VH-VL binders against Large ribosomal subunit protein uL10m (mRpL10). Designs and how they scored, part 263

Target 1, 224 residues: Large ribosomal subunit protein uL10m (mRpL10), of Drosophila melanogaster (Fruit fly) (q9vpl3)
Amino acid sequence: RGKINIQRPKAPHYERARVVAVTQPKYPELPKAKSCFKTRAERTQQQQENPYNEIIAREVRNWLDHSRLVAFFHLSSITADDIFRVRVQLHKQNLHLKSYGSKIIEQAVKNTRYEAIVPLFHSNHCIVFSPDPEKTAALLRIVRRVPQMVLLGGIVEETMLSRNQLVAYAQMPGLHAVQAQLVQTLSQAPGHLIQQLQAHQNSFVQVLDVHAKNQMNEETPKST
Short names: E, the ipSAE of ESMFold2; O, the ipSAE of OpenDDE; V2, 0.75 times the mean of E and O plus 0.25 times the DockQ between their complexes.

## First folded at step 14 (VH-VL)

Design hc12 (from gm16 with heavy chain S54H; framework fv_anetumab; at its last look DockQ between E and O 0.37; V2 from the best seeds 0.68)
Fold by OpenDDE, look of step 15:
Parts: C-alpha cells; sequence; structure tokens
Structure hc12 (fold): chain C 224 residues (1-224), chain A 119 residues (1-119), chain B 111 residues (1-111)
C-alpha cells in the first residue's frame, strides 16, 4: 500500500481535475473594507447624490434665507452631551444650532449669494441661525465659553462679517439703544436752543430797558 | 486708550506666597478676558490661562493647572495671578494681556512683572 | 507639550525682505484656527503684529505681513530696518487641546 505523500499529492486524473476546477467555489472578492479607515471627510465625499441630501440642502437654504443672524463655527472634538448643553442654552435665546456636511452646504449655496461661505466648511463645523440680529451679543456670550467652538465669522443683515467684525457688531449699542440716545439728544436740543434764544432775548430786553431808562432820565428837566 | 498696568517686580523665597496684579483701563473690563503668559529667563512665551472677569470663569493650561490661581475683581478692573507656594522654577517674567476669548489674539499687553524666587 | 515650530534665528540686511515660518498641526495652524504674530524687543513686552493670519493692528507698519498655507504660517518683513531686530513669536489656539500655544520664538538679527 504506497505511502500517500501528503506533501505532494499526485495530480488527480485529468477528468477529476476538470471537475474540481469547475466545482471550486468562486468566492466573490470581499470588498476591501476601505470604509473603516475613511475619514469623515472621505465618507462625505462618497456620499452619492442621495435624494436626502437635496432635502437637507433645501433646509439649509431655507435657514439662510430666513435668518438675519448666521454665525459659523469650527467645531473640534466635542461630546454629544456638551453639544446638547450648548444647544439648549442657545435655544433659550431663540438661537438654532445646526451641523451639516460640507457637501450639503456646497449644494445648498451653489449659485446663491452665500457661495462665499463654502471655504469655511473644510472641517467639522456648526452653524447658528437666528431671526434676530440683536441676539449677536447673546450668542457670542454663550459660545465664548465653549472652547471647542471657534468663531469663524457670520452673516448679519445679509452682510458677511469677519469674526472681528461680528464681535465689534455685538459690542455696538443696539439700534434701538442708539435710536433712543438720538431721540434723547434731539429732545434736549430744543431745550438748549430755547434757553439760548431766551437768554439772547432777555439780554436784548435788558439792554433796551437800560436804554429807555437812560433816555427818560435825560428828558427829565432839572426843575430849578 | 487700552492699557494694562501690572504690579512691580517681586523678590521672594521658595515656599512664600505671592499675588501679582494687572489693572485694565480704556475699555470695558468685563467685555474682554485676561490671559496670563509666563516667560522664563531666556525662554519663550508660555500661555498660562485665562479669566473672564464678568463672572471669574477661568481656564488653565495643563502645565499650570493647580500650580497657580487666576482671579479678577471687576469692581476695580483688576486681574490677579497668585501662588500659594513659590518655587525657584517660578522665576520668570509674567505678562497679562487682553484677549476676547481663547481663539482671539492677545491684543494688548501689560508691561510685565518680574518674579524672582531665590533662596 | 504641543508647540508651534519656528526657526531659532533669521538674519537679513537692511532693506531686505525676510520670512519667518511657523509650523503647527491640523488642530492649530492647519485648522481654521487663526495665527497671531508677536514682536518682542529685549526687556519689553510682546506686541501684536499680525492677527487672524494676515491682519495688521492699527499702528503696525505695512512692512509686516502674514500668511497661512496648510500647517504653516509665515510672517514677512519687507524693507528690513534696524528696529525690526527682535524676537518674534507665532501663536495659535489649538482646538484639539483647547488652549493657546506659542511658537518657540525666532530671533531676528539685522546685519
Amino acid sequence: as target 1 above (224 residues)
Amino acid sequence: QVELVQSGAEVKKPGESLKISCKGSGYSFTEYWIGWVRQAPGKGLEWMGIIDPHDSYTRYSPSFQGQVTISADKSISTAYLQWSSLKASDTAMYYCARQWDYSFPLDYWGQGTLVTVSS
Amino acid sequence: DIALTQPASVSGSPGQSITISCTGTKSDVGSHNYVSWYQQHPGKAPKLMIYDNSNRPSGVSNRFSGSKSGNTASLTISGLQAEDEADYYCSSYNSGSTWVVFGGGTKLTVL
């Protein structure tokens, strides 16, 4: 009984070899799981034109169109809990914190007046929307204490502002305050003017009175 | 004009406590934060931490966490840096500077306070 | 310790242009974080020269300019003058670590 050489098995008969070759299961090449190492950015790039992206893009555009205050932030690694906390704080001020992918933003603002914001979205970002530009100060007060949020800039009353300009804007007295000050100043002006006019009139009357008295004294004949 | 004026030079021994001051003027003190920067002799600048004078919110660099205390008195527009127990390695120039937040520049600086700790 | 990398020294002749580089990481210079530059003369406090990568504060000479590309920020001084001899520091907020970082400083010598 010939020692079966397990290391070099005799080639099967040609017919058996054919059958074995045909019956070998063709395992589909496992898709190289390239997906596990793709950065969020790379994953976002592969997001096929998902009909959902269009819907989200429309949402973004709606937010932009109806917001008088928009602020852009870089968002570093932040916990879900921290984001939630910030969201709640902002919401109390009628500020709406949203996060969108860069592709969605690009799609949303394509061929619009907002196209200039696209370069701001190369990393993780969040956007705060508000219908009230007077909330700029409140917004900045909240986000300053969130070290993971970096102010990049914003849009106020359809004007793109740098981060410094946004800070400066927040420091300006509100339009109403300025108007109030103006009204106050204007309301004081007539009083001062009237006082000045009256002072001049009074001085004139005094001079006339003195002149009249002097004339009367000259006309009184010294009764010898 | 925005100005930060720091307290004078200090000479101390190891183990002693110290509190140095930084007084701001020419701006709304509570609208900006105050950062502290250390510079050891012949060395570079080191950011130590920052304070919001409005409510004394503070943040420290890890290297200085627990080593110093930053505080502020908004009533007199003054920020403080203090040590409970000085070390020889604390010998340095210390600067305060105005900073709107963490990501904004230190736009105005104090003249610096030299702290010398020697046995 | 996370630090920005600067050359230790740079030199130039009066009237020349010199550039100081500041190299960071993706979490600081390479991100949307802003780079600032400070000038420090011997025995003096630092002075802000450039903020937000390329902006000059009021009162700073137009000879100073800043730029940022990738993970590297650059300070350029044109028309070098004797008074420009100083130490220069770059700075950036590191959003990953959540604190401010300084470069090691560059000594500029005017020959």
Scores: ipSAE 0.855, ipTM 0.931, lowest interface PAE 0.6, mean pLDDT 87
Fold by ESMFold2, look of step 15:
Structure hc12 (fold): chain C 224 residues (1-224), chain A 119 residues (1-119), chain B 111 residues (1-111)
Amino acid sequence: as target 1 above (224 residues)
Amino acid sequence: QVELVQSGAEVKKPGESLKISCKGSGYSFTEYWIGWVRQAPGKGLEWMGIIDPHDSYTRYSPSFQGQVTISADKSISTAYLQWSSLKASDTAMYYCARQWDYSFPLDYWGQGTLVTVSS
Amino acid sequence: DIALTQPASVSGSPGQSITISCTGTKSDVGSHNYVSWYQQHPGKAPKLMIYDNSNRPSGVSNRFSGSKSGNTASLTISGLQAEDEADYYCSSYNSGSTWVVFGGGTKLTVL
């Protein structure tokens, strides 16, 4: 019930911090000197962070350009030990867990087809990159047991997929399996081959249609 | 063609054991979880827990932890819900359903197994 | 701990539109949570009608639509028909937990 969340007096650390803060004296500082000093420090840090932002944005662009698999997750509260174990588990599969601020993501995807992903980073998040789209099944098997990571969607072979499309993709035969099935089919009647190609074409069209609908549903940047 | 077929209705007395089943077909059984849902007579749906049939990864709702056992036999594409000692309050309809993970819907449901516990 | 609140009943006349609400905590129904809706006729298993807040499974009439705003998810049924008379349940998952929650259910009566 929402009332239970309102009654947060059962948070020992919160109550302890409040009690300590109330009992500790706060020494007043000169308002002008304190204000100017903090403002100058903020300006200096922001000036230094400008090079950081561009370097990190370039890193994100490089990951996007060289990753055939990208997956987006909402991330809730998780211990450092748990996220580290997930990162190690993913790394063994050449899956790279990263997190970036919304401003950096916006800079990285500006003037690209990926601008639509920026709203995903309003909440706490993480991203998984990989050069190998065949690792999608391995990714999903690992992450589905991590209750703090909720799949939002992904990019496979430069195509944006919903989370349901990504699960469906992971269950499709790999490119090798599809190619091997085509070779086997070529040794059979032409009518059977046409039916199999039509089934795969229909599946491909269906994936594209769901992708287009998801882009339309997620506040697309279309002009008036 | 995804189908979940559950075992038939059961009439039991308090203190007896029971194991009901859910057989999946038309999909790769080990690629999806099986969840169990309880519905007491005239009441709503309650999610009980899940199993991943691949390696028997199992999780329970807090309300059902220690009350039932969820298991699976992947060689016959079957999941189970089991009580060691039934109570009259266990009288309910029990559904199995397919689920990818906690955040995904229960997309295909079994027909249900009615369990009646009375003397 | 997690709770989803639905009205106990709603009613409407054939051809009208009706909306069933599902309200939870910010963690249960919010900008990143996924809500599903299930229809259950008497004596039958539930059927998935809406998933991921607003998507319809194959074979579900476009008269059914779902939405989410703030801490409330909504199922809207347009053009009410007699066969829509059933119980309706919402469900959601709170990220970081290992369990799913259903709403208490809403009985829809078509007059």
Scores: ipSAE 0.715, ipTM 0.873, lowest interface PAE 1.3, mean pLDDT 78
Fold by ESMFold2-Fast, scan of step 14:
Structure hc12 (fold): chain C 224 residues (1-224), chain A 119 residues (1-119), chain B 111 residues (1-111)
Amino acid sequence: as target 1 above (224 residues)
Amino acid sequence: QVELVQSGAEVKKPGESLKISCKGSGYSFTEYWIGWVRQAPGKGLEWMGIIDPHDSYTRYSPSFQGQVTISADKSISTAYLQWSSLKASDTAMYYCARQWDYSFPLDYWGQGTLVTVSS
Amino acid sequence: DIALTQPASVSGSPGQSITISCTGTKSDVGSHNYVSWYQQHPGKAPKLMIYDNSNRPSGVSNRFSGSKSGNTASLTISGLQAEDEADYYCSSYNSGSTWVVFGGGTKLTVL
């Protein structure tokens, strides 16, 4: 929405701009009586070739690369006025709430270490970015009062954390050196992958928790 | 150790007012919210509502909105559940429990306060 | 008026394994919402056994495990012992209605 800042994150929602619907060319083709393989193929063709999605995906990658704090939320039905008030409160703390389509998120994180977050975005979602990880406590204090937002987890100093690990991180004193060690400790406790998770790969949150633990504990350069 | 201690059992008549308490210890009281759960005799658990002791922000289940009041006094680490006028149908066990917010588990529970309302 | 469906009762023999199901909607158990499980012995307060679908609090036996697939969460108790006999409740936050819901409870009998 608005101007895309690829170089460095800023608060674009304060630069209010009307959402101009990108005109989608209407094809004068004959209407289809039922869904056929040609209609499906045409839809697939349109989705495969969309340069605007790549521009926005690049914006998402830029936010991820330049933010030391990223928090992921499920977002239920909420009014535009309510979400705007949340954005204003967050912006005062240098916290930037963004919403992107699931296809854009997938393109942004494809072939990166954060690919595991894609399943989180198959329904309504939003992301909060900040260059300052010390703002985690302020973030959680604001969003815990938004009943439509459910914390799923996040990334702090390039380390994936579950929602409980983010809460624990927020509750620590503001000493940065201790925070680095705390992140390591939180991601290591408790339980093993196989013993704790009976139905692997069936829960988006479980996938994120497993990836967070693997990112911190194992020396394998890449996970699935 | 985290502990929630509730006030003792109450026996009341319909129409009387009542205020029961839940005192937290062993943690920073204002960093966690307190949820209230009702259990009618021989029945299951029913979530009533929640309070943020930091500024007394409250949220209620629709079944209890307007029927009870949840409050807190952070200076003495105590949350309260109160009725202006009790009904026989309010007879139940009432539990307080710690929650970080509405979407987080009730991780530590009080022992419960039995409220009996009869003539 | 309950939003989450649990079987009223389940039974097992000592040393066996049992599973208790908890079925809800996309707004509570499904989607991105987390499920907790509570154990309640007669005359006692509930105790948290599982949180965030599959995690155990400190001090809870590893015989208790949780899982979630779609709109159904499950609590599995292995190596059943007499002290496991209790009522078990699932719970989840309903993101559509914006309050916490409990299942109707399941009475576990160990015989």
Scores: ipSAE 0.753, ipTM 0.887, lowest interface PAE 1.2, mean pLDDT 80
ESMFold2 (binder alone), look of step 15: mean pLDDT 90; pTM 0.931

Design hc13 (from gm16 with heavy chain S54E; framework fv_anetumab; at its last look DockQ between E and O 0.29; V2 from the best seeds 0.62)
Fold by OpenDDE, look of step 15:
Structure hc13 (fold): chain C 224 residues (1-224), chain A 119 residues (1-119), chain B 111 residues (1-111)
Amino acid sequence: as target 1 above (224 residues)
Amino acid sequence: QVELVQSGAEVKKPGESLKISCKGSGYSFTEYWIGWVRQAPGKGLEWMGIIDPEDSYTRYSPSFQGQVTISADKSISTAYLQWSSLKASDTAMYYCARQWDYSFPLDYWGQGTLVTVSS
Amino acid sequence: DIALTQPASVSGSPGQSITISCTGTKSDVGSHNYVSWYQQHPGKAPKLMIYDNSNRPSGVSNRFSGSKSGNTASLTISGLQAEDEADYYCSSYNSGSTWVVFGGGTKLTVL
């Protein structure tokens, strides 16, 4: 009984070989999961024009169009809990923290006046929206305490501001405060003018009185 | 004009405590933060930490965490850097500087305080 | 220790233009973080020369300019003068580590 050479099995009969060749399961080549090593940025690039992206892009546009204050931040590695905490703090001030993918932002601002913001979104970013530009100071106060949020710039009253300009804006006395100061200053001006006018009039009257008295004294004949 | 004035040079022995000061003027002291920077003799600049004078919020670089204490008194527009126990390795020039937040530049600097720790 | 990398020394003749490089990582210079440059004369406090990559504070000579590309920031000094001889430091906030980092400094010699 010949030792079955397990290392070099005899080639099967031609008919068997054909049957085996035809019955070999063609396993579809598993798509090389290139996807596991794709950076979030690369994953976002392959996102086909998903109808969902259009909806989100429309949302972003709506936020931009209805916000008088928009601030852009770079967001580093931050925990969900920390983000939530910041969101809550901002929400208390009617500030709305949102995060969108770069592609969505690009789609949202394409052919709009906001197209200039696209370069800001190369990494992880978040946006804060507010209908009230007077909340700029409050916003900055909150986000300064979040080391993972880096201020990049913003839009105030349809004007794009650098981060420095935004800080400067926040430090300016509110329009109302300035107006109030102006009103106060203007309200004091008439008083000062009246005082000055009255002082001149009083001085003039005094001079006239002195002149009149002197004339009366000259007309009194020395009755010897 | 914005100015930061630091306390004078200090000569100390190892194990002694020290508190140096930085007084700000020419701006609203509570609107900006104060950072501290160390420079050992012949070495580069090292960021130590930062304080918000408004509520004394403080953050340290890891290398200085627990080694120093940064504090502020907003009533007199002064920030402080202090050691509980000095080491010879603490010999350096120490600068305070104005900084709006972590990501903003140190735009105005104090003149520096030289601390010498020698046995 | 996370540090920015600068050349140890750079030299130039009066009237020349020199450039000092500052190389960081994606968490500092390579991100949207801003780079600042400081000048320090011997025995003096550092002075801010450039902020936010390319902006000059008031009072700083227009001979100083800053730029950033990728992970590298650059300080250029045109029309080199004797007074420019100093140590120069770059700085950036590292958003990953959440602290400010300085370069090792560059000694500029005017020949």
Scores: ipSAE 0.861, ipTM 0.935, lowest interface PAE 0.6, mean pLDDT 87
Fold by ESMFold2-Fast, scan of step 14:
Structure hc13 (fold): chain C 224 residues (1-224), chain A 119 residues (1-119), chain B 111 residues (1-111)
Amino acid sequence: as target 1 above (224 residues)
Amino acid sequence: QVELVQSGAEVKKPGESLKISCKGSGYSFTEYWIGWVRQAPGKGLEWMGIIDPEDSYTRYSPSFQGQVTISADKSISTAYLQWSSLKASDTAMYYCARQWDYSFPLDYWGQGTLVTVSS
Amino acid sequence: DIALTQPASVSGSPGQSITISCTGTKSDVGSHNYVSWYQQHPGKAPKLMIYDNSNRPSGVSNRFSGSKSGNTASLTISGLQAEDEADYYCSSYNSGSTWVVFGGGTKLTVL
């Protein structure tokens, strides 16, 4: 059901480590003559092997492992002041907005249950992490008023949810309803919905959205 | 079932005020926003704006900012579209529709309110 | 101002398949996977047929399918029937604003 030994993520540590890492000289010791003969491809390969990426990839894995709520957003052009205000509002709810490069995300989730999220990150994106899945409603209420952030989907209690499924989850009245929905999702496809997906971003988003619509329809309250 | 029911057709003169309504039923009214869409005679659809009935938060298309007012009364599950001074160019069919937020589809639509403005 | 581009009309015979295109920009159709399609019969309100590029609401025939490639989304209707004759509108969110944008509409004629 849940992750074992869930801890509260430490948001400030990432920003401090990142500033230190990116300001450090990363160039290997190379003879001047050798450098003159490098091709564009060789320079690109050296950039891809930056050891900074492994440090941040481990931090991404830590966020994923210690968060019971992860939400993915497309991020359009937004001012520094506007995104800062959003971060402050989210932080008050124990919601942590992070942005990572696609290579770092790929490295972090490669050979894990989360590998299918990689296509979501080929364009501008951001991620919100929280150890508390009950904050999903608060998250969506805040983000509904940030037009530059478009919900793509998320992970709740280790279960991949489309944006429509995440909306339905936020509307559920209590813990038992939430548990029933998650069990239903898992029982129809033991393992992750991800096991049924192709690598394409469009296919991944489509699968999540179809499941969200089906679950929203199922959760319509039955009354006399 | 989810249903949005709009007020009846209106015939007005330029300069008059008007308020039309859209009543939701079959769902929790405050969980979804209400969008308004205009369709001039023989023309296509134009999105006007959206309202959150929970706290009356509104967003307008730039073309309609300052031209109309969107409001809602959650106690009676009703959203409103209002003009302070109608113009002949306001002649159109006006639809309300349910929408989670601006990036989500308009999933259930009202039947429409025809507004005719002529002298 | 800015509208998504659709052909003004398309036509087909019963049993055929037709495709309606919807072309936008990188700020709307190309920036995220959220194109919707609406069907409107004369004198009636629009009905949601496809959302999030390719998903069908309950009650919509599987003869209707959607797809997207780059800045162009497409609605395909297979096994055309007389009742499919209607106006079809695409719609997307403009990621640079709060402006929901509709296509100009396509009149489908079934002969």
Scores: ipSAE 0.651, ipTM 0.842, lowest interface PAE 1.6, mean pLDDT 79
Fold by ESMFold2, look of step 15:
Structure hc13 (fold): chain C 224 residues (1-224), chain A 119 residues (1-119), chain B 111 residues (1-111)
Amino acid sequence: as target 1 above (224 residues)
Amino acid sequence: QVELVQSGAEVKKPGESLKISCKGSGYSFTEYWIGWVRQAPGKGLEWMGIIDPEDSYTRYSPSFQGQVTISADKSISTAYLQWSSLKASDTAMYYCARQWDYSFPLDYWGQGTLVTVSS
Amino acid sequence: DIALTQPASVSGSPGQSITISCTGTKSDVGSHNYVSWYQQHPGKAPKLMIYDNSNRPSGVSNRFSGSKSGNTASLTISGLQAEDEADYYCSSYNSGSTWVVFGGGTKLTVL
């Protein structure tokens, strides 16, 4: 069901104590003398390390494939109570807060159009997934009260958007029709954006901000 | 057209109270937060704090915590900055500005309200 | 510490390029902290010139550009004009903070 959920138990009393005690010996059955069976057990252990990473990477890939809204955040230190509170608030809106190791993300997006996002994950981060792009406004309103989560940008309908583009996107009337128009416009420059994104994480955010219209770019300077 | 219009200049004595206003128009007022910025005569800019007009969630910079109150009335699209007891050192220009949150820029600014506190 | 250091003044001749620096700690100007730049003419409210390190709002001349490298953000004004004479402020926000910090300001003089 959720191997990852079971892998991170909430009950440190019994299960954690059992794990600590069991980790003293590497293998339960020791050979009485040298045997080929011991060598094969070691080979099996080495092979299994890659399958676990691939299972988690497939989970990430599945989230990316089935989420029409993906948002990326830099995450500074935050208490367990605060992050849990944020996770619950997001979940009420069908927004799913996840975090994965950078190597898992690299493995998940390898040979996909999303390889360009990998530099975003070389620092402390979290990701929000949702099948509902219309929940972008709800996401932004929740996260703006969480200073430990700094919005870097996102993906809406397979198009990369800067954080300012996400704000503009969330505020447009007739959201579904307007969001399709915006996504279509940004998809017309894939080669140039890929080069910029592969250069640096900060460059990724800055390139997306240049290519999109938002409320700060829509207003005339006469108001100043 | 996004506009922030502030109340007029004020001349006060030390110990008096004061409440200045900032009215937003041309956008949905509760979609953005309002920040307040102080500028003493001939000095630089100091960010004072911010408010979400939707439910009056507020935060202050450490230098201004307990020194001033930020409030809002979303029914009239107006944010306020108020002092219970003015000091001569409160003489400054005060600006309101629009922000999405702490990490976003101050994209639109009011014209400023000059507050003068003297005997 | 949240402190942004700018030079007190900078000057240049019309047509030349100048750069104003804004230096902070890794927490202020680091890889995920956004820097903004504001221009203020005498007697007027500040105006946003650069946001998110390097982006220009609509209506801001492309003579203004912003960059960030390490703990230093820079505002570059090319093709200096007399109207560029003003005070310039950088600002930043670090992850986990609940407030904004401005630099001390830089007075630009066009000679």
Scores: ipSAE 0.593, ipTM 0.808, lowest interface PAE 1.8, mean pLDDT 78
ESMFold2 (binder alone), look of step 15: mean pLDDT 90; pTM 0.931

